# VH-VL binders against Uncharacterized protein YLR179C, part 33

Target 1, 201 residues: Uncharacterized protein YLR179C, of Saccharomyces cerevisiae (q06252)
Amino acid sequence: MSSAIVAKLNKEDIIKDTVKDLAFEILGELSVSYVDSDDIKLGNPMPMEATQAAPTIKFTPFDKSQLSAEDKLALLMTDPDAPSRTEHKWSEVCHYIITDIPVEYGPGGDIAISGKGVVRNNYIGPGPPKNSGYHRYVFFLCKQPKGADSSTFTKVENIISWGYGTPGAGAYDYIKENNLQLVGANYYMVENTTVDFNYDM
Short names: E, the ipSAE of ESMFold2; O, the ipSAE of OpenDDE; V2, 0.75 times the mean of E and O plus 0.25 times the DockQ between their complexes.

## First folded at step 21 (VH-VL; framework fv_temelimab)

Design r6 (from q3 with heavy chain L103I; at its last look DockQ between E and O 0.77; V2 from the best seeds 0.00; counts 0 for: pae O 2.1 > 2)
Fold by OpenDDE, look of step 21:
Structure r6 (fold): chain C 201 residues (1-201), chain A 120 residues (1-120), chain B 106 residues (1-106)
Amino acid sequence: as target 1 above (201 residues)
Amino acid sequence: QVQLVQSGAEVKKPGSSVKVSCKASGYTFTSYYMHWVRQAPGQGLEWIGAINPDSGNTAYNQKFQGRATITADKSTSTAYMELSSLRSEDTAVYYCAKDFYGIERAFDYWGQGTLVTVSS
Amino acid sequence: QIQLTQSPSSLSASVGDRVTITCSASSSVRYMYWYQQKPGKAPKAWIYYAYNRASGVPSRFSGSGSGTDYTLTISSLQPEDFATYYCQQYHRYPLTFGGGTKVEIK
């Protein structure tokens, strides 16, 4: 399962365009679902209208022994395709950051991500420019360093390039400088096909 | 860099029409809505309407419905705002403003503004 | 239409002061934006999505809020910050602006 997820991420150039050469191991399945929509499945297209409210997210480890109750998780959501797949002057765009998510297993063996932890950056729904093609909206689940104080983590106060000021900057820099460990990922694709001036945000 | 360059100041009589232009450069003109906003002297900002330069579809503030016409020329990357049946209350600086990112619709770039004075 | 009410309409402050401007919407808005405008100049995008500073905006500026209530804060007012600030909603058409808050030097 881990290899399959990584293979898909590589095939879609997500690793190349976001976390790059960071060492990571996928430890489970990151489930993302929006209201009245099917679960996100590694690259399926989604209507932009269906993704404007924060999704329900959960994580199911392949092996529960890999995450202990003492661990904390961080969730990142990023768009590396800003303003498009071929033009990255705004890449990456930060869409969501949650830290200090507790490892608490539900009855089904999953860890609730949404509704937990501290929201550092509020959810921003996908909003690709018109005629810019599909954008990849990527979720990364990370393990925080033991004993880490997330209040000292990098503050993303500008969603463009996650505030780093360099096109293409974002998840890689955030993960690296805060010593996070990537353990889960999912993504979907959205293009702007809304009817002109009829979108109700 | 992104630039929005508007046409020069206008002095008009009541009942006449004015057409302000906004030439865009430095970005894909058809990928972002172009908005028109005006500001009367010493007053706040008022949204007039917008256009999708790609489709030509428009949206208007109902206050200006029937008097304001927003158009765009893709070949020249120029947006236009025409206001008819001008009144003294239409005296204002008129701005074109570009949408940002796409659905995030803050106006990241503005024209320099065009003063339209309506007087007898 | 969604009405945005800014408070106060004007204020006088000194360099170094903490300044807080509020924007209240007649109904819940998902996306709120702030602009800074100086006399004789076009407005400049200042805050995106309620809390994100635009490029070049100093860290002393911050935005917060959700639903119907939004706030722009200047932690320590600087000389270049004297201007008029406007909130704007892009939740529903027609787009609307707040009445503006003029920050003047005391």
Scores: ipSAE 0.303, ipTM 0.760, lowest interface PAE 2.1, mean pLDDT 93
Fold by ESMFold2, look of step 21:
Structure r6 (fold): chain C 201 residues (1-201), chain A 120 residues (1-120), chain B 106 residues (1-106)
Amino acid sequence: as target 1 above (201 residues)
Amino acid sequence: QVQLVQSGAEVKKPGSSVKVSCKASGYTFTSYYMHWVRQAPGQGLEWIGAINPDSGNTAYNQKFQGRATITADKSTSTAYMELSSLRSEDTAVYYCAKDFYGIERAFDYWGQGTLVTVSS
Amino acid sequence: QIQLTQSPSSLSASVGDRVTITCSASSSVRYMYWYQQKPGKAPKAWIYYAYNRASGVPSRFSGSGSGTDYTLTISSLQPEDFATYYCQQYHRYPLTFGGGTKVEIK
């Protein structure tokens, strides 16, 4: 099951562009859904207007023994394509960081990700520039190091390049620097074709 | 480097019109809305309206509807705001401002401002 | 139209003081934006998305809030911080600004 997720991520250059040389194994299905919409299905296009409020995010491990009750999870959301797929001067843009998410199973065998843990960076909905094509909006779920003190995790104080000051820096650097273990991923694509000045959202 | 350069100061009589230009550089002009904001001496900021330079679609603050006309020229990356039937209370600095993204985002760059003085 | 009410309209403070500026919206907005303006100059983007500092903004500035109530805080006022600060909503057209808060040297 993990090989299908990895194959799709690789086909869309998610591995090359954002995961790079991190060793990882996908341990479950990361579900992302927005109000009155279908779940994100690994790379589907989404209307920009539908993604402006924070999504519901859940994780279903392939095997519950993969996570212990003492584990903590972190969620990252990033756009590697700012201002466009071919120009990276703002990449990566940080859209969401949640840490210290407890491993607590709901009735369906899933772990609630959104609405749990500590929000380090509030959700910022996709806002790609007009005429910049589709941007990939990538979610990574990570296992935090055993016994980690999350107060020492990198503070992301500017969304552009995750505050690292180097175009292209982002989720990879955060994961490496804080010794996170990548265990889940999902993504969707947004292009800005919104109707001008017609916001009652 | 993003830059918005506005036309020079103007002195106008009541009842006349003024047209302020805003030349954009350092970014894709058609990818972002352009806004117009004014500030009377010693007063706060007031949004006049905006244009999508790609489509030509506009939105206006109702206070200025019928008096303000916002246009854009894609070939020169220049936006314009024309205000007609000028009154003394229209004396203000007029700014153009670029939004950061196309939806629910901030103004990241502002022009230097154009002082329009309406006096007899 | 969404009205923004800033408080206070002005304040006098000393270098090193903690300063708090509030912005209340007449209806809920998704984000609040803040601008700094010095006399004779165009406004500068200061805070995006309620909390995100624009490039070059010192860490002593922080933004917070949600819904209708938003705050800009300066933890230790510095000489260059004496300016007027405006909040702004981009949630619904027409776009509107707060009336401004002038921070003056005491």
Scores: ipSAE 0.550, ipTM 0.807, lowest interface PAE 1.5, mean pLDDT 89
ESMFold2 (binder alone), look of step 21: mean pLDDT 90; pTM 0.925

## First folded at step 22 (VH-VL; framework fv_temelimab)

Design u1 (from n1 with heavy chain D99E; at its last fold request DockQ between E and O 0.88; V2 from the best seeds 0.71)
Fold by ESMFold2, look of step 22:
Structure u1 (fold): chain C 201 residues (1-201), chain A 120 residues (1-120), chain B 106 residues (1-106)
Amino acid sequence: as target 1 above (201 residues)
Amino acid sequence: QVQLVQSGAEVKKPGSSVKVSCKASGYTFTSYYMHWVRQAPGQGLEWIGAINPDSGNTAYNQKFQGRATITADKSTSTAYMELSSLRSEDTAVYYCAKEFYGLERGFDYWGQGTLVTVSS
Amino acid sequence: QIQLTQSPSSLSASVGDRVTITCSASSSVRYMYWYQQKPGKAPKAWIYYAYNRASGVPSRFSGSGSGTDYTLTISSLQPEDFATYYCQQYHRYPLTFGGGTKVEIK
């Protein structure tokens, strides 16, 4: 199943645009779901209105032995397509960061990601500009280095380029700087179809 | 690079109208709402209304409904705000402001402001 | 309509002081926005989405909060930070601003 996930990410340029030259191995399925919507299935379109509240996120490892009870996980959400797929001057946009997620299995054999750990950057729902086409909204689950002091992780204080000041900087730079190990990914696509002046957040 | 350039200061008589322009450059004009905000001397900021330059749809603060008219010209990347039945309380600096990236609901660029003085 | 109440309306502080400005909404909002305005100038974007600094905003500025209670903090006040700061909600029309907080030299 990991090869199918990687193949889809490659076909949609997720690797080229956001993972770049990081070595990684997908260790399970990252599930993302929103209230009143179907689960995210690797690149499906989503109505913008359905994605404004923080999603439920879970991780189901292919093999539980690859994560230990001492591991901590981090979740990242990024938009590499700001302001559009063809113009990247604001890319990447940081949408969510959770760190220190414990490896704790529920009755169904999955790990709860959302609602656990420490929220470093509050969820910001997709908001692509009108007439900018579909944006990819990419979730990465990472394993933190053993014994790391997460208070020293990079602070992302500007969503544009994750605060690095360089167009195109984002999740890759965060993963690399903080020695995170990428172990899960998912994404969906949103375009702006909201009704003028009638949208609530 | 993004620039919002407004028309010059105006002095108006009570009961007349004023139309302020806001010429945008450095971004895709039709992709972002344009807002109008005013500030009376020594006072805070007050939202007047907004337009989607692509559709022409508008929203207004109820306080200005019926007196304010917001329009946009896609071909010149220019937004306009007209305020009618002027009175001395309408003396203020009038600003246009562009929405921040996407549906992010803040303003990232403001025009320089247009002083409108209503006096006899 | 959502009312925003800023506190204090003005304050006097010395260079190097820590300054805290609050903005309370009459009902819950998802995000809060902050602007800096110097006398005779247009407002400038300062903080987006409650905590994100606009481009060029010094790291001594930070925003925080959720729901109805939001804060702008200046960790070590500098001479160029003396200005009026406004909060703004964009959760529901009409858009509204706080009354402003003027930060003055002590």
Scores: ipSAE 0.545, ipTM 0.815, lowest interface PAE 1.4, mean pLDDT 90
Fold by OpenDDE, fold request of step 25:
Structure u1 (fold): chain C 201 residues (1-201), chain A 120 residues (1-120), chain B 106 residues (1-106)
Amino acid sequence: as target 1 above (201 residues)
Amino acid sequence: QVQLVQSGAEVKKPGSSVKVSCKASGYTFTSYYMHWVRQAPGQGLEWIGAINPDSGNTAYNQKFQGRATITADKSTSTAYMELSSLRSEDTAVYYCAKEFYGLERGFDYWGQGTLVTVSS
Amino acid sequence: QIQLTQSPSSLSASVGDRVTITCSASSSVRYMYWYQQKPGKAPKAWIYYAYNRASGVPSRFSGSGSGTDYTLTISSLQPEDFATYYCQQYHRYPLTFGGGTKVEIK
């Protein structure tokens, strides 16, 4: 399953466009679901309108021995396709960051991600530019360093290129700078389907 | 880099019309709404309306409905705002503004503004 | 339409002061946006999605809030920060702005 996930990420150029040459090992399945919508399945298209509220996220390790109760997790959500797949001058766009997620196993062996930890960057739903085609919206689950104080983590206060000021910057730098270990990933695709001047929510 | 360059200042008589232009560059013109906002001297900001440059569809503040006309030329990446039946209260600096990335988004770039003076 | 009320309309402060500007909406909005404007100049994007600084905006600026109440804070006012700040909502048409807050030097 790990190899299958990695293969899919590579096929979609997600590794290339985000975490690049970082060493990582997928340790489980990162499930993402939006209310009244299909579950996220590594690249399925989702209606933009269905993704505007924060999703329910859980992680199911392949081997529970890989994550202990003392571990903390961080969730990242990013768009490497800003403003489009062919032009990444604003990539990556930061959409969500949660840190200090406790490792607490549910009865089914899954770890609740959403609703836990400390939200560092509030959820911003996908909003790709009109006529820009599909964008990949990628979730990364990371293991925090033991004993780490998340208050010392990089603060992302500009969502464009995660504030690094360099096109293409984002998850790679954040993971590396904060010594995070990538252990899970999922993603879906969204294109702009808004009706003109219909933003009333 | 993104730039919005507007036409020059205008002096108009009451009852006449004015058409302000806004030439956009540095981004895909048809991928973002172009908005028009005005500011009377010493006053705040007031939204006039917007256009989808791709479709040509528009939305207007009811205050200006029937009097403001917003258009766009995709071939030149230029948006226009025409205001008819001008009155002294229309004296203001008029701005074009580009939407930022995302939904329910603010404006990331503004034109330099065009002063329209209406006086008899 | 959604009415935005900024408070205060104006304030006088000194360099180094902490400054807080509030924006209250007549109904709940998902995000609030802030702009900085200096005399004779166009507004500049300042805060996106309530919490995010625009490019070039110093770290002393921060945005917070949710629902109907949002704030813009300057932790330590600098000479270049004297300007008028506006909040804006993009939740409902017509789009609306706050009345502005003029930050003046004491």
Scores: ipSAE 0.809, ipTM 0.922, lowest interface PAE 0.7, mean pLDDT 95
ESMFold2 (binder alone), look of step 22: mean pLDDT 91; pTM 0.940
OpenDDE, look of step 22: ipSAE 0.504; ipTM 0.830
ESMFold2, fold request of step 25: ipSAE 0.505, 0.491, 0.452; ipTM 0.805, 0.788, 0.772
ESMFold2 (binder alone), fold request of step 25: mean pLDDT 91, 91, 91; pTM 0.940, 0.939, 0.940
OpenDDE, fold request of step 25: ipSAE 0.695, 0.176; ipTM 0.883, 0.614

Design u2 (from n1 with heavy chain G102D; at its last look DockQ between E and O 0.05; V2 from the best seeds 0.00; counts 0 for: pae O 9.0 > 2, placed apart)
Fold by OpenDDE, look of step 22:
Structure u2 (fold): chain C 201 residues (1-201), chain A 120 residues (1-120), chain B 106 residues (1-106)
Amino acid sequence: as target 1 above (201 residues)
Amino acid sequence: QVQLVQSGAEVKKPGSSVKVSCKASGYTFTSYYMHWVRQAPGQGLEWIGAINPDSGNTAYNQKFQGRATITADKSTSTAYMELSSLRSEDTAVYYCAKDFYDLERGFDYWGQGTLVTVSS
Amino acid sequence: QIQLTQSPSSLSASVGDRVTITCSASSSVRYMYWYQQKPGKAPKAWIYYAYNRASGVPSRFSGSGSGTDYTLTISSLQPEDFATYYCQQYHRYPLTFGGGTKVEIK
């Protein structure tokens, strides 16, 4: 399952365009669901309108021994396709950051991600430029360093390139700077065929 | 220097249409979105919509969807806002506003405004 | 849509006074802007991206805030500062403005 997820991400060039050469050990399934929609399944297309409210997110480890109650998780959401797959002058766009998510198992063996922890960057729904093609909206679940103080984590004040000021910068830099460990991922795709969004030309 | 020069005041009957122009100069017209904002007498500001002058792509406030049409002529660096089925509540000063610097958004320059009066 | 509520809607102040205007958003926004408007004139860009002064804006003006709460501050009110100030979010369409704050002379 871990290998399959990574393979899918690679096939979609998500690793290449985001976390690059970072260590990536998938420890479980990251479930993402929007109201009145089916669960996100590694690259399915979603209507833009259906993704404007923050999703429900949960994580189900393959092995509970890999995550202890002392661990904290961080959730990242990013768009590497800004303004498009072929033009990345605004890439990556930060759409969501939550830190200090406690590892608390539900009765079904899943860990609630949404509604937990500290929201560092509030959710921003997809808003790709009109007729810019499909954008990949990627979720990364990360394990925080032991004993880490998330208040010292990099602050993303500008969602464009996650504030780093360099096209293509984003999740990779954030993960590295804060010594996060990738443990889960999911993504879906959205295109805008209706109206322009808040992207500069 | 950047200038946005709008067409003159209009007096219209209910049910009619009005088309306001905004001629831009002093910058690359096709490099920034052009927005339209209105302000009723003594009231606040209301965003109508915007256009990408290069692509012609538009975005509208749903309140005006189907009634407002925003266009742009690259050859003359002029943006237009047409509002149909005019009502008395459409009486307002209409402004064009240039999108701000790249990645900073906002409106850095405004037209002088066009008063549109709708009265029977 | 994101609603912006400005407080106060109006205030009376004297030259030299410290003036604080708040803008509260119904949801978190990352792109907040302020405009100054004088009677019979078009609005002018004043603060962009929450805390940056537009060209020509005096240093006595400052912007701050994040998330849902933003503030425009005038450290020492000057005669030319009497005007109406609007906040505006460029976070999500439709773009929306606050109701405005009229700064009047006492």
Scores: ipSAE 0.012, ipTM 0.530, lowest interface PAE 9.0, mean pLDDT 91
Fold by ESMFold2, look of step 22:
Structure u2 (fold): chain C 201 residues (1-201), chain A 120 residues (1-120), chain B 106 residues (1-106)
Amino acid sequence: as target 1 above (201 residues)
Amino acid sequence: QVQLVQSGAEVKKPGSSVKVSCKASGYTFTSYYMHWVRQAPGQGLEWIGAINPDSGNTAYNQKFQGRATITADKSTSTAYMELSSLRSEDTAVYYCAKDFYDLERGFDYWGQGTLVTVSS
Amino acid sequence: QIQLTQSPSSLSASVGDRVTITCSASSSVRYMYWYQQKPGKAPKAWIYYAYNRASGVPSRFSGSGSGTDYTLTISSLQPEDFATYYCQQYHRYPLTFGGGTKVEIK
């Protein structure tokens, strides 16, 4: 089931641009949904207005044996396209970090991601600059190392380049530094189509 | 390196007009709103209005509607704010400020400020 | 229009003190923004999105809050923190600022 997800991520250069040389295996479906919108269809465009409140996020493993009750999960959200797809001087922009998400199954075999764990960086909705085209907004779900003290995870105190100070730094560096294991991904695209000076969204 | 460079200080008589310029560099001028904010001596910050430099669309604080005119020149990456019918209470430092992003994003860079003194 | 009420308007504190500045909005806002301004200088971006420190802002500064009530905290005041701090909402036009909080070092 993971081959279709990986193929789509690769087709849109998510692997090349944000995962790079990390070893990973997609272990399930990461569901992202917003109020009054269909679920994210892996790379679909979304109206900017619909993405401003934090989404509902769930994870459905293909095989529950790949996660144990002692595992903790982390959710990351990043924009690798700042200020645009062709200019990356402010990339990546950190949009969300949740750690210590418990593996607890609900009906249908899904795990609630949003509303669980510890929010390290509050959700910041997509805000691509006008005339910058579509930006990719990428969600990564990771398994935390067994027994790790999450209070020692990297603190992201500036969203630009995730605070690393180097254009292009972001989710890859965070995953690598904190020994996280990438197990799920999803993304959507947003361009700024708002009417000037009008927030009647 | 983002930079907003404003025109120099001005001394004006009551009833006249002033036009302050703000030349932007180091970023794509048309992708971000430009705002104008003023600060009277010893006082707080007051938003005057903003422009989308790409479309030319503007928004104004109602207090300045009819007296303030905000414009932009895409070819020179320069924004302007003109205030007419000046009064002594318009004595202030006038700042331009760049949007961080669109929509609820704050200002990341400010110009150095332009002192406008209105005195008889 | 969304009015922002900052408190206190002025304070005097010693080096090492914890300082808390409050900003209350007349209606709910999604984020709050903070600027530091020193005499004779333009304001500087300080806190974005209620909590995010702008580049170069020391870790002794933190922002918190949601809805109508937001705070800026300086955990251990330093001599270079003498300035006026302004909150700002960017939820709805016209944009508005709090009245400012002038922090003076004893």
Scores: ipSAE 0.498, ipTM 0.792, lowest interface PAE 1.6, mean pLDDT 89
ESMFold2 (binder alone), look of step 22: mean pLDDT 92; pTM 0.942

Design u3 (from n1 with heavy chain D99E F100P; at its last look DockQ between E and O 0.10; V2 from the best seeds 0.00; counts 0 for: pae O 3.3 > 2, placed apart)
Fold by OpenDDE, look of step 22:
Structure u3 (fold): chain C 201 residues (1-201), chain A 120 residues (1-120), chain B 106 residues (1-106)
Amino acid sequence: as target 1 above (201 residues)
Amino acid sequence: QVQLVQSGAEVKKPGSSVKVSCKASGYTFTSYYMHWVRQAPGQGLEWIGAINPDSGNTAYNQKFQGRATITADKSTSTAYMELSSLRSEDTAVYYCAKEPYGLERGFDYWGQGTLVTVSS
Amino acid sequence: QIQLTQSPSSLSASVGDRVTITCSASSSVRYMYWYQQKPGKAPKAWIYYAYNRASGVPSRFSGSGSGTDYTLTISSLQPEDFATYYCQQYHRYPLTFGGGTKVEIK
């Protein structure tokens, strides 16, 4: 299952364009779902209008022993295709950051991600430019360092390049700077083709 | 670099029409909505409308509905705002402004503004 | 339409002062933006989505807020910060701006 997820990420060049040579091990399935939509499945296309509210996210470890109740998780959402796959002057764009997510198993064996922890960066729904093709919207779940104070984590005060000021900067830098351990990932794709002047946002 | 260059100042009589242009460069013109905003002397900002330069679809402030016409020429990367039945209260600096990455992200670049003076 | 009320409409401050500008919406908005405008110039993008500084905006500027209440803060006013600041909502059409807050030198 881990290898399958990684294979999908590599196939879509997500690793290359985001976390690069970061060493990581996928420890479970990161489920992402939007209201009135099926669960996100590693690269399925989504209507832009269906992704404007924060999704429900949960994590199901392959091995429950890999995460203890003392662990804290961080959720990242990023768009490496800013403003497009061929032009990355704004890449990556930060769309969501939650930290201090407790490891609490539900009756189904999953860990609730959404609705927990501290929102560091509010959710921003996809909004790719017209004629910019599909954008990959990637979720990364990370394990925080033991005993870490998330209040000291890097502040992303500019969503463009996550505030690092360098095109292509984002998740990798944030993960490295804050000693996060990538343990889960999911992604979907959005293309701005159908929505034109949404009067009811 | 992104540039929005607007046409020059206009002096018009009441009842006439004015058409302001905004030539865009430094980015893919058809990939971002173009908005028009005006500012009367010493006053705040007022949104007029917007256009999808690719499709030509438009959105308008109802205040200007039927009187403002926003168009775009893809071949020249130029947006236009025409305001008809001009009144003295239409005297203002008119700005074009493009959206940044993504929809619903405000405006990242503005034209230099075009003063339109309506006087008898 | 969503009305945005800025407070104050104007203020006088000195270099080094902490300045706080508020923007209140008539209804809850998700997408709030701030612009800086100097006399005779076009507005400049300043804050995106409530708290994100635009490119080139100094770190002394910060945005915060949610729902109906948003704030622009200058931690230590500098000479180049004297200008008029506008909030703008992109939550619903028609797009609307606040009345502006003129930050003047004391």
Scores: ipSAE 0.038, ipTM 0.640, lowest interface PAE 3.3, mean pLDDT 92
Fold by ESMFold2, look of step 22:
Structure u3 (fold): chain C 201 residues (1-201), chain A 120 residues (1-120), chain B 106 residues (1-106)
Amino acid sequence: as target 1 above (201 residues)
Amino acid sequence: QVQLVQSGAEVKKPGSSVKVSCKASGYTFTSYYMHWVRQAPGQGLEWIGAINPDSGNTAYNQKFQGRATITADKSTSTAYMELSSLRSEDTAVYYCAKEPYGLERGFDYWGQGTLVTVSS
Amino acid sequence: QIQLTQSPSSLSASVGDRVTITCSASSSVRYMYWYQQKPGKAPKAWIYYAYNRASGVPSRFSGSGSGTDYTLTISSLQPEDFATYYCQQYHRYPLTFGGGTKVEIK
């Protein structure tokens, strides 16, 4: 099941563009759900209007022994396609950061991700430029280093390039810098054909 | 410290023009849109328009199209709004306002306001 | 144009009260903001992107909503919170503001 998820991510260049040379192993299914919508199905298109409120996010490990009660999880959301798939001057755009998510199982055997932990960067829904094509909105779930002080994690104070100041910087740099271990991923696609937000006047 | 310092109050006659300045400091002037908003006495807020100080590109509320001219001087980090053909209904406090970092939109800093009084 | 209707236009409340201010848009918006304005002063950024407190805003303030319906809530009103609050959309030009909600001492 992990190899199928990795193959799908690779087919859509998620690994090439956002994971790069990180060593990782997918340990479960990261589910993302919006009000009045089905769960995200690894790269499905979503209407922009349906993604504006923060989603419900859950993680179902393939094997519970892969996570201990002492582990803490971090959720990252990024858009590597800003302003478009072919132009990256604003990439990556940081859309969500939650840290210190406890490993606590609900009745269905899943871990609640959204609504837990410490929100470091509030959810910002997709807002792709008008007629810029589909943007990938990528979620990464990571295991934090054992005993790490999350107050020392990188502060993302500008969503453009995650504040690193270099086009293309983002989730990869955050994961490496804070010694996070990637264990789950999902994504969907959004385009905007209706509203000019005037991002580049 | 981000600061937006506007020019002083103006008293104008109907039919004339006024040009309000907004000097920016404490940030890179050309990296953020600048907006102009007015507030008539006892009334709410009304958007006039915006400028990208880097490109000089502007957008206007149609209500002010043809009367308002928004400009920016990169060398002095100063934005300007000129309103022509003034009427008594144009009596208001005029504000400049800056967008925040990134693509988040909104106005994070406002100038102190410039009272423009139009009276016969 | 997107019209923003704030409710109520004014209210009287006591220190310690929970206050909720509503902003209704004539069509769905992605970008909603709140500003606080005291008499004789410029507006101040208060809530950005519907949910996020601007720098220096007390935690008793919170924003919520999506689509056409947004709220600003003060969990326990303090004396310094008496002001006029405006919502604003940045979904599309022309940018528009709500008519304001004046919060007064009861």
Scores: ipSAE 0.530, ipTM 0.804, lowest interface PAE 2.1, mean pLDDT 91
ESMFold2 (binder alone), look of step 22: mean pLDDT 92; pTM 0.939

